# VHH binders against RCC1 domain-containing protein 1 (RCCD1), part 5

Target 1, 376 residues: RCC1 domain-containing protein 1 (RCCD1), of Homo sapiens (Human) (a6ned2)
Amino acid sequence: MAEERPGAWFGFGFCGFGQELGSGRGRQVHSPSPLRAGVDICRVSASWSYTAFVTRGGRLELSGSASGAAGRCKDAWASEGLLAVLRAGPGPEALLQVWAAESALRGEPLWAQNVVPEAEGEDDPAGEAQAGRLPLLPCARAYVSPRAPFYRPLAPELRARQLELGAEHALLLDAAGQVFSWGGGRHGQLGHGTLEAELEPRLLEALQGLVMAEVAAGGWHSVCVSETGDIYIWGWNESGQLALPTRNLAEDGETVAREATELNEDGSQVKRTGGAEDGAPAPFIAVQPFPALLDLPMGSDAVKASCGSRHTAVVTRTGELYTWGWGKYGQLGHEDTTSLDRPRRVEYFVDKQLQVKAVTCGPWNTYVYAVEKGKS
Below, E stands for the ipSAE of ESMFold2; O stands for the ipSAE of OpenDDE; V2 stands for 0.75 times the mean of E and O plus 0.25 times the DockQ between their complexes.

## First folded at step 1 (VHH)

Design t05 (framework vhh_7sr4_2)
Fold by ESMFold2-Fast, scan of step 1:
Structure t05 (fold): chain B 376 residues (1-376), chain A 122 residues (1-122)
Amino acid sequence: as target 1 above (376 residues)
Amino acid sequence: EVKLVESGGGLVQPGGSLRLSCAASGFTFSSYAMGWYRQTPGKQRDLVADIYSGGSTKYGDSVKGRFTISRDNTKNTVYLQMNSLKPEDTAVYYCATGYEDFLRYPETFDYWGQGTQVTVSS
């Protein structure tokens, strides 16, 4: 039997299709909840209605609107319409299978192909490294798309090391730390300064001269983290997912006035209310078409990022988790359903004396791997 | 500020037709999905139809084949053509806007209009 790890996976947010986010809490989980004990999960990929868990022993388990299990699995990538699974072959070959989500792991896959993997390091434990994963194929010459054609070759000149897909766009990180984007651009998610779509990978010139360590794609927003721990973020901000000023988020369909606090010259605070009834235009950013530098509270360095459809999660070098954006399903993990247009630390992990090592967002939920402080 | 204003509701006899309009302002209309939802007193809001920014449409099972959703990006307006109306179509009809993947769930919509009453009776 494999030894139990000192860490655990936690889940929070939407689970209305039966996704595993803990036990017995209905359709939403508002505070980080530990996943079932005894499951050695090393990879999590979450769609909006189901989640794929890969264990260290090579077992794939689906939870939610898709169900089932499979063995000899090296990786899995969940999307709304299809599931991509990478299985170990009898030799150095891996087998890539793409399933319709409705019939995942049953019958014949929609498409399958043998893939020759690139060399892999043994010192990178599962769940802690960004070592190559779907939707980028192990050969780094192609990726899996949720829309036909499912197999998409990359130009031979591109030395991809990470590829992430949003609802309509793609982000690629190359071996030199350069970022490319393509796909739909109507929400500014490509970062080129226009709202135009790009049919092929285009270099983000605004990030040239900087070395990126990872990328993350949300529904209609984009994030990258530099080797030095700086965060760059762009795209759609209607829910505050860029941590840039946004409009008040409606409750029951009505606009709520926002309070603004100003300091007078004598040091006193003056609060102003903005909104339709006051008649003053409130400044907000709906679309950010260029990468914007984002500072975390306390000047913390970022090491990991993941995006949902309308929320963002970042792990710091010191093992803290910050979340912001649309929070109505509790996916921000702050024990409430409040949406935020600024980063806020998830106090649950601090209170439980846990260091966060990994985060993976589904569209409406968040999965976190954490270990006890002082142990890694 | 985002504003959605519904119009076109009223009283019709069974078998009749109505066309609802939703005028939108305060956002880049062509970049958002638009939807129509309906609510009877004491019940949750139910999907009637939605239309994505690319023009793809979805319908609730009870209205499929009878209702047609369309949009005019030059007028920032979404429409619902309702044919072969039945008494069970009586409800307040709401316009909503949001991201495509969230439009199927009323509680996830970014913004709602104030509603327009449709009553189907003799």
Scores: ipSAE 0.000, ipTM 0.198, lowest interface PAE 14.6, mean pLDDT 80

Design t06 (framework vhh_7sr4_2)
Fold by ESMFold2-Fast, scan of step 1:
Parts: C-alpha cells; structure tokens; sequence
Structure t06 (fold): chain B 376 residues (1-376), chain A 122 residues (1-122)
C-alpha cells in the first residue's frame, strides 16, 4: 500500500558548493541522483549556493555554502541573502527566525518574532500539505521578504493560501483559487500584459473564472496549475523556460543577422533574425506578458510545478516529471547540458519504475521526491 | 537490498529452446540494469545479455541472433529466450542487477542470483 512504499529524494543540476546531500557528485549532476540516505526529508528549500532540508522529525540541516543544523523546525525557506526558519513552540505558537545566510544558525538571528498559525481541520481530506508554508507565514496574514522590512503584512481582505517569490516578483494564490502578482515586471513576469512594476498585489484578470491550485515563481517567469490540471505560464523566455520557441545561438554566441522585434496580438514579443537561407526569418518569443496555456505531451494533467531561475519542472497526475529551460548545469535531468524550449519527460524516473510525488527547484538545480511503484 | 530468484534452467537437446526468468524483489527501484551472465567450470563469468530499465539491450557476440532478453516491468522480471541451443551454451546462468543507488553511501552494487544450470546434450 501507500504507507508501505518507500520514497527517496533525488537531486540534479549545479552542486559546486556541495548543496546536494552526498559526496562524489562532482560540480554538476546531469541525471537524477539519490540524496544521502537516513534523512526523512519533508521540505526542501534551495538557494543557488546552499540548500535547507527539513525532516519529519523536526530537524533542519543546511548543506552547501551555509552549513549547520537545528531542532524543533516546522519549516524553512532559503534565499541567497537570508534563511527564514519556523520553529515549534509549546502549544500553537511558533517562533519565526530570520538569519543572514552567511551566518545561518550561528549567533543571533537578524530578526525573530512569535507567530500564531491559523490551523485547518486535522482530518480534512481536501487539505494541502504546502498551505501556509514559508515564505507565507502560517497565519496567512503576512510573508517573509528577503529584503528589509522582512515582515510584510498582506491586506486583511486577501485570504492567502500560497505565496511564492521570484528574483523580483511575488505570486499569491488565495483561498478561492485566484492569482495575484506584484513586484518587478520588466520581464513580463507579472502577467498583466504590461512590463510595468506593481507596488501592491494585483489580480490576474486573464485567469478570472479559472480556479488555480498552485503557483510557482522562477527568477523572471511564473507558472500556475489549475484544479483541472492545466498549466499557465508567462514571463521571460530567453532560455526557453516558458516552453515557447527561443533563440538558438551558435556555439560562439555570435549572431550575424540583425534582430527585429514585433508585438503579437496577445501581447507576446516576437524577435526575428534577418537570415533567409530557408526563405523565412526564424521567430522566437522573448517575453510573454500574459498567461499562456501550455499543453504537455500526451495530454497529461499537471498537479505540481516548481521553477528555478531559468528552468521549469512539472509533475503530472500519473507521476511523470517534465522539465525544460536552461540546462547548462544539468538541472533538467536529461543526462546532458542542453537547454530545451519544450517540455521533455525525465526518463530516469520512468526507467527506474518510480512515481514522482514532488519537485522543488533551486535557481540552478532540481530536487525530486519519488516513490516506488507497487508490485500488483 | 535486492534479491534475485532465477528459474527455467534444465536439460535440452541441441537445437532446442529454453526460457530463463529472473524475478527481482526488495529495493527494485534502485536497479539500473538487469542481465544474464554465464560461467563454465574453470572460466570467468561472461556477459550473455543485459537490458536497462528503459529497454536498451546488449548481447555477447556468441549469442547474437539466437538469444533475446526482455523485461516485464509489471512483474520486475527479466527473461532470456534461448533459441537454437548448442552444446557450447552449457553453463550455469546467473541473473545480475546493477544497482545505481545506495541507502548508505551512494556506492554502486552488483547483485547476483544463485545461478541456474543449463545443459545442452543429446
């Protein structure tokens, strides 16, 4: 049964700081590789140079450029500049601690505050395990920002369920399945049809009437998954991370042809080269400022998504993993370093008869939780 | 830990056929490839055939065109269909699994079955 099926975490991509649990992995891992055994990991949060692992027993372990361990941890969120940790207290109270990443878990935190979670029914079968996870606080009335002020309250009328932060933007999923975005918009990552920044949460009108189940924020792109398994994706596409056609540069990086930019009817920006050998300029999408519907191969339904700085990963209802985008460090898991502008299934998990249950991307790496398929 | 159980060996006349089966149990999700090796008295084990979890196959030169390796992913079982058997095929056939994962140190392990005797004789 499900309780009898063993699960394991896998890592791949950039690990030049030792941020993936294990030794002998080299600086880059091009195919999914098992993480160190004996750790019952329930949460992974990854920065580019270190990773925070939280176990079901409440232990926090840091691996990479930051190292250390702490007990009584309920949650952790890693960014390049800071580490936020939620520690268990007596009763319903929790202690939120924010550490500078370079001195994480040493000395005193930069900031600390007691918080009271807003609890859901313990026996609720419709409950989401990731609801209320950092950077969204358990009270769902505030979030942690990597830039001061670290504590950022949300408007009282916003009933937040999930909040994800990119390099310059934020995505919020509310209890009704509506999506809000704010922050930097120069790369189209807010999805409002303009490249302008938004200072406060703004409802994505293009997604109204649809019920979203999950959001994911990358460096400069955004993804959401609907309750029916549809994927919507928008933002920056220079590395193919939106699964839209991108520019294919020569090995030496030189482009002889002059680029021309034009705006499509849906607000996407199409750039063309002046090359004419095959009789037509090659189109590619640099920016997609509105949510675009993405179909996976074989018509598969999506259930989970996660984004790195320049890559995207999606788990299907049937337990397959698809990845695409920037592949330079092996973070796509296809046994090579090739970047892709279309979803490709990670064959490792199919080959090993593993069902993928979760994915978490760091900026340049990917972590996957998978369980063995049953023998019946 | 991976356990391999072999079956299907026996006595057959030259020109006959046999089908060997090897069922894997335990931490089977850690298996990278499965295959068959054979050993005659006084010699080292030689590759007969192997198959990756994705279905890519490799055969020893002496058995190409006569033997076929296949996998049933539903049963976690690898099969060796041996046709046009010759006296030179007489050997103990071992099932092997190449483990790409370890719970303790990420070291690669090779697991072996106990072996099954194949005798080709008139």
Amino acid sequence: as target 1 above (376 residues)
Amino acid sequence: EVKLVESGGGLVQPGGSLRLSCAASGSIFSINAMGWYRQTPGKQRDLVADITSGGSTKYGDSVKGRFTISRDNTKNTVYLQMNSLKPEDTAVYYCAADRGWSEYDLSQYDYWGQGTQVTVSS
Scores: ipSAE 0.000, ipTM 0.097, lowest interface PAE 23.3, mean pLDDT 78

Design t07 (framework vhh_7sr4_2)
Fold by ESMFold2-Fast, scan of step 1:
Structure t07 (fold): chain B 376 residues (1-376), chain A 120 residues (1-120)
Amino acid sequence: as target 1 above (376 residues)
Amino acid sequence: EVKLVESGGGLVQPGGSLRLSCAASGFTFSDYAMGWYRQTPGKQRDLVADISSGGSTKYGDSVKGRFTISRDNTKNTVYLQMNSLKPEDTAVYYCAAEAPWDYGSRYEYWGQGTQVTVSS
């Protein structure tokens, strides 16, 4: 990220393994907290128990259950058991190294491969286009898998621009703005209308004719954002991570009654409660097997999305952050531990007059890059 | 301690029915996806049926329309209703609980297995 105005990274959510998550002490951080001053972080990749931070100066720092530091790093991708690191060579070449997380940056990597990036894109003669980020390799012809074989070639016709991995599925965005999915499908996360797994990348027919700008994969749910700022979301909704009606459970396992307000097109409001003494339970959606259009409050356009295992975060064109889903570790950033089945704006950034530019979710935490709002 | 205890297996004639049960303890059952897998000697375990925490189901191609998976969260039990049984359904049937990785576990829990034999 090239940013002229001063910015800072913030963290919130689970940090029970000692992950760097701002100035908070303890196992959870419920409100956005600034990360250490003076660190120029350009990439954050978070696993459930550790986080990898890469600086623009090429330093990699691990925080949490995995520890260590390395230089000459261009990119890193943290998974539960494996760390993939892209190291700078003396020329245009890069070295991809895959480590077991417990011995990351020490000992021998499990696997290593030299990678030669594509010098120029068809639409970018100067080579200014982002070359993709891990787990997609800079050559855009292969990706890194968290399970052997680690190097996974892509069919040449796919012309990948972005690739994101969930717990059991993959999403690929191609140069034309088409979305492909494959992997485990039992929670509807592939978006093909069935719960069947796909061994090969399969085109999302339901999104055909639309041009997507970004994809995000959660544990068992999927999100994409169109070039026009529309959000499409599908997969598992047991925690409300799709912003579709779901049920809430108290810490003791009891169903928590909830009130939902819906606005009709004519402006009328409907109130709905779940698990109330009214008798019939409110409807809920556990799985959404096709992409569903999601409207943000106030009709805001989306530009960035990121998913944790059971929560979703979206950055708007105006620099606001919305979060929803499972919130029991404070990963939604609303100063509480309440789970939400609808988007809610993170007021911290509004109150501090910060414009959000990037968001990266770990499974149970959230990292945000924000800059001070400019003045004319 | 996590425990999965299977029951209901046995010998049945072709065209018959069996109902398998798997009683779970030691974890929050309602949060876990539950599945039935089967294995014959010399072959890998294959998915028979899967049910999410929310009740969404998936079936192996060879059992679609004949088997039904269900769960009872108040009894911490998952069931497999097997109808129109064929000799090819003969196998050891395993109950599995698939822990979401966001609960700090990547490992599936497996039962001991129960033998189903379909023969004259």
Scores: ipSAE 0.000, ipTM 0.167, lowest interface PAE 13.3, mean pLDDT 80

Design t08 (framework vhh_7sr4_2; at its last look DockQ between E and O 0.27; V2 from the best seeds 0.00; counts 0 for: pae E 6.7 > 2)
Fold by ESMFold2-Fast, scan of step 1:
Structure t08 (fold): chain B 376 residues (1-376), chain A 121 residues (1-121)
Amino acid sequence: as target 1 above (376 residues)
Amino acid sequence: EVKLVESGGGLVQPGGSLRLSCAASGFTFSSYAMGWYRQTPGKQRDLVADITSGGSTKYGDSVKGRFTISRDNTKNTVYLQMNSLKPEDTAVYYCARVEYDRWTGESYDYWGQGTQVTVSS
């Protein structure tokens, strides 16, 4: 193992409200661009119109439709309507503050509460890995919701490790690696095989017997990554965000006929072109109500996942980044605005001899942490 | 109907200054992001500067430090102060009102007619 060199954060995708994405112009960035303020960022949380950056030194900086800075911050979670901030307190307690996004870090928060972390003493890399991140509270007994009531207790028997929120649903990963989901299910995002909503956390039976390491919630789709590097994905697929067959989309959003090449029984090739005149285009999946196993190109193992409203990003064990789904604002990082219904490797990081270590999606943009390869 | 009217363009010598104004009507000005774009013949419009409803600003690399965008919500006007002008700044400057549908991701841009800025001796 070689020494890890200092890394840098990169951004791409939508920045129409002035969100920091690096050296982009206008409203969108199509290729990964280094962030100017990326020196010591340890947490990125992005809403559609603003992004919250937390540094290792405990500084919170807001960029976009919300602006401002605060100190003594351990964590932050940005949503459309509110910003949750976890502040360091004297001793083991922390202060949770919830701000209306439009007046974030100005005046009094909408709500505040002292919280006690589950683990006491010095925080180290192992302690940080065990402690939950917002919207899950450090005590792992409650989470922050963007809708009143803002404080949501979890059943005492749930041993939560991670909690992620989509537009209408929630995913919870417990200490044993089991996945629970609840909330709106109209787009199949709960994974229970129905489109019905669940009011309380419900165990995903389809994943029983497997040990999950991470969950990620998109706007209306869901992803989890197993301890062995397998990807399971379900929910809404209108933009191809599940990497399942969907209608091809032109850059302007117009659906187009799908072309296919097939081999005849005699080995000759036949190129098939479906037309609008032919009726329905090639078969497509609009909703996937059960977890589906997704294979990455080259059989790569996944270690991290993050979801935007309509796109998905996955980091492999070897440090490659794959993205797919809705690409209208360049959030897939392929130097174009084309949407994809299959995983595609982001070549920028390969070309620059960078190993990707983390990815965080906002609804319409993507933030990536990468380090130089020791053998470049 | 949305209406944007630019003014303040003209001929100026290198190193000079100009202030562009864009008077907006037909919508709730304070709720929208506004921007200035420029276009040279044969090219697409490039972002010069934009300003969000909350006052956050963004500038194109070639103008950063020389140009300043501002807005006056009481007058429904967005401004572009241009200092240290260069021949390369010669272009038609357009005012734009930008709106995003959060659900669909569609953008609805409204453009003014443009105002010519010519930097020459």
Scores: ipSAE 0.326, ipTM 0.615, lowest interface PAE 2.8, mean pLDDT 83
Fold by OpenDDE, look of step 2:
Structure t08 (fold): chain B 376 residues (1-376), chain A 121 residues (1-121)
Amino acid sequence: as target 1 above (376 residues)
Amino acid sequence: EVKLVESGGGLVQPGGSLRLSCAASGFTFSSYAMGWYRQTPGKQRDLVADITSGGSTKYGDSVKGRFTISRDNTKNTVYLQMNSLKPEDTAVYYCARVEYDRWTGESYDYWGQGTQVTVSS
């Protein structure tokens, strides 16, 4: 069994509140930067203004607008204003706590409940306990909401395996690989072909017959990855977060191209009369209310996905990271602040001979777990 | 009521220095990012510098290396140290509160009345 070399976490994007993204002191990190060396981080949960890190030793540390530390932590879920923490109890029971983010984990939690941990499924070697991660509660009978009431019941019939929360919507993956969504739908993020809200979990009919392995929810867009490695994406595309053509990026590209053409040295305004070949302007998509199949370059299979407010990250089976969407703060990891409406591979990990194993997005930043590629 | 009051503006020779202050009241100062903008007659208001609640700074390209933004949360004041001033720095300088929306981005919701900075020989 090849001793899996210990991996490291990397971060990039917005850190204006002092969120740990690596060694940089700036407001932004535009390239992947390793987090603190020697800290064995097993879980990262990023809110907008702060990030929660859980170590394998059970230590929770907060970085950014929120500070504090706690012991005996199994999992943490960070939201703006509220922090959910799953703690090991003295017995077989676990303690779920909800803290105010500004509390520095001092004093009394806002809410606490004893929960029965599900039988420790085989720890994925990447430490990603697949089943029962926050915001899902143990036994998948409820989830933690960032708004009161903090405890939200789920119908037992849903057999929830994964739950992801967007800004106004939720995506649920059940044990059979079916996807449900509910909440706000004004940006098509529910995937039902309408812009209407759903108060209750509704099955995505468009994905019927397919088996999904993972779901991800952004601000107003949604992603699922099938067991076969196919990516389905839907919702809002204002910043290219669906990897579909967007008007906003087309206009920005023309403006930059115009400015670059004016700066040619010899003062000749070559008006490239680009002959408007009457090619029908490629349709810009602002909202995609149905799941669209997205192909990665070279036909790569996806295995993991995560979404920020307006960006998307996908890990391939070969351990490559692709990002697209809003890039204003460098959250795409391409050493620039450009937004993209197509998948782009993050070259840092390739250049460093790293295999990406996991990705988690905050609203404006991205965290990545990677391991060194074994010398074949 | 949110109030921002700028001070420290004036006439200075090229190469000189000024320190602007913006006193804030009516809100939890330490929780907000603050910024300085400048505007000349007939032109758009441009970002000079901003500082987040966490102390991270951003500067306009024209002022990088010459200007420094800082804040004192105990005094509810944001400062702009302006060194190596140039005639092109002549403008009305405005203090602003920056509001961040985690989903939509950053905006400036409150402005001071401005202070005149004139750089002239």
Scores: ipSAE 0.345, ipTM 0.673, lowest interface PAE 1.1, mean pLDDT 86
Fold by ESMFold2, look of step 2:
Structure t08 (fold): chain B 376 residues (1-376), chain A 121 residues (1-121)
Amino acid sequence: as target 1 above (376 residues)
Amino acid sequence: EVKLVESGGGLVQPGGSLRLSCAASGFTFSSYAMGWYRQTPGKQRDLVADITSGGSTKYGDSVKGRFTISRDNTKNTVYLQMNSLKPEDTAVYYCARVEYDRWTGESYDYWGQGTQVTVSS
């Protein structure tokens, strides 16, 4: 039998608090870099200032503005103010702990509760069978919130299998592939066609009839991926995070969609993007309050998505990684700090003959798990 | 108002040592990353070392192994111990607070006025 080769984690983007992000020196990493941990990492959860790494052996390690390690950890979820940790106890129940980030793993947690575990089998960081991870609790009847009350019950009839938190909103994927959203809506991130907040989970009626396999929540935008590989995206687009035309990128000249030529007073010619066929201003989308279908450049099917504060990352069935949105920290992985309002493939993995299997974004950085091609 | 005051600079012979201090006020010191940068006339400022709020350190290649950054959160002070000094270490050394705006994604370095370090026989 052929011997399995382990994959590797790579990181890029912001690391200005000393969080591990490949070989990163300084405050930013602009190209994917392998992580130096040299361990079997099965979960990466990143906040703005620190990153939590969980190994398959149950070790939790923190890097950045928070540091330290703990054992017997099954899962961790990092937010800027809080670290949630699911720890195996001596008995059959797990212990959910919520820590203040500045004192994480030191002294007593802010809050702790025994929770009933679900039998899920082995975790796989390669992106298969990842349902039931924090912030969704193993029982699928509650989730952890970064704001008190930390334990938030879910109606059992929702049958949640995935839950993702943005800065002000939540997305829930149920067992039938339906999507619910709630929380703040002022940026259109709830996807109901309004900017109103929703106190309770509300079904996205615009997606009815479709079966979704993945959800991702960014700072103020939302993504889901259907079982057939289609991407639906909505919310705020000031930084191009929806891969829809944005005024900021057109004004900065980083989008090449149309030419607008004008003559300077000294006779030189200046080009800029924009302009409709008849001379009207080019359309920009600042807020998309309904799900919009997004096509990747080569018609590739998506299987995984993850969002930062203002960027989006998608993994295709063939193991390619596409990124777009705000890129000033290098979190798009293109060897520069260019922001984009169109999907761009991260060429590093193609050039290294790697297949991307998983992606997880912190607010301003990106972590990626990839394996050698031909081992899928 | 953020205020950073460097001290401890001066003239030293090659191979000597200096300890720089930066007293910080006007903000919650323990919550921020701090750094030391240096600037030779006519050149851009270069990172010398930084230290996170949690104590993780990073150094420029030319000073690794010779300089040590540390912080004392009870005194709101960041230090740079400079050993085995060389003439190329001659520069104005600036203390910095690194601030990142989580909402805009922009970074801002807040600087002190600098302290001169001169390594010469």
Scores: ipSAE 0.015, ipTM 0.370, lowest interface PAE 6.7, mean pLDDT 82
ESMFold2 (binder alone), look of step 2: mean pLDDT 80; pTM 0.796

Design t09 (framework vhh_7b18_3)
Fold by ESMFold2-Fast, scan of step 1:
Structure t09 (fold): chain B 376 residues (1-376), chain A 122 residues (1-122)
Amino acid sequence: as target 1 above (376 residues)
Amino acid sequence: QVQLVETGGGLVQPGGSLRLSCAASGFTFSSYAMGWARQVPGKGLEWVSYIYSGGSTEYQDSVKGRFTISRDNAKSTVYLQMNSLKPEDTAVYYCARDLYDSSGYRYEFDYWGQGTQVTVSS
């Protein structure tokens, strides 16, 4: 790199298992807080109870319910039950190690395999000296799964560039900017207009003709960002994570067991409770089975997206961060615990004159990399 | 306002028994799956047991045959009966509400109790 950009990582949201989120004393951090050793971190992958940090120097550190450190690490991917680590080998091969999260980096891994890099089908180098991005393996011919079998091959025809895993589904972005999905579809998270599961990657026809630059998978929702900065979002919305109207906004409100579910003409599901005359709640969208175009306030272009189990975070081209969805642990970063069914800018970074460059969500927390304005 | 309150922890001898209770309020208890997780001193958190809204149960291998999870929907309470306790069962035990009652979704806990200490020592 010709120019070094000084910056820092910030964390907010749930940290009840001792995850590093800056202040970290209680179970929650409601405002973005600087991480003590965050400046050299190039990869953050967070599970519900622990977080994996990889530095540019190749050190892996675990924080939370899992602890420990390892060297020669190129990448790490944290899931509820498993930690996948990509390590540098003595030759051109990298070593993939899959650990039980409970005993991560101790003893023998549950499984290990050498990975041979392959670049033949990919023309454009993404960045200079960047770490790989699990769960997609560097060869783009396989990915790591949190469920056995842990090594899952991909058809060569897919020419995968990015792969993200939700709780029950997968999203794949190919070299041409097309999006594929498969896995569980019960909440519309596959985007095919049905709630049916898909056993193998299926092309999202609703996005054909558009060129996507990024995909992000939440627990049960999906996001992609186009090369032109448009956001498409689909799946489960009971916490407002799609930025569509929802009922479950406040701690005081619970979803009533007898809510009626209605199917809209586009396949989306709207839930209503009784009470047509008194203070009846407005209808809300619980499931969106097709990609929906989402506009940010002020018409801002999106460049990065990341999803937690029930929240969504987007970075704009101008370096602003927008968050929405379930906020009960402060993971939206708005200095409160209020859930939102619409995008809201995180004012902390604006107030501190910081430009956001990256965001990574765990299930219930959010990690952000930001740089001082004027050092762009 | 969702609240989970654990009780029943304490000091017991190896081979002894304890019954943990978790009193829930602020939500329709019968519609949610519930779980117990524990944090051993100096170790990470681990899942212990899970009960679906329909009554089906799951257990971590190390506690199978020794622990029993149950629920009383009329009292909005989930229980963990712990028998044949071992020193390695010493931990802070947390009650948690699972966000999903579907058999395809589990262990996504959105609310925890404050925890109750269980110490197994002679």
Scores: ipSAE 0.000, ipTM 0.346, lowest interface PAE 11.7, mean pLDDT 80

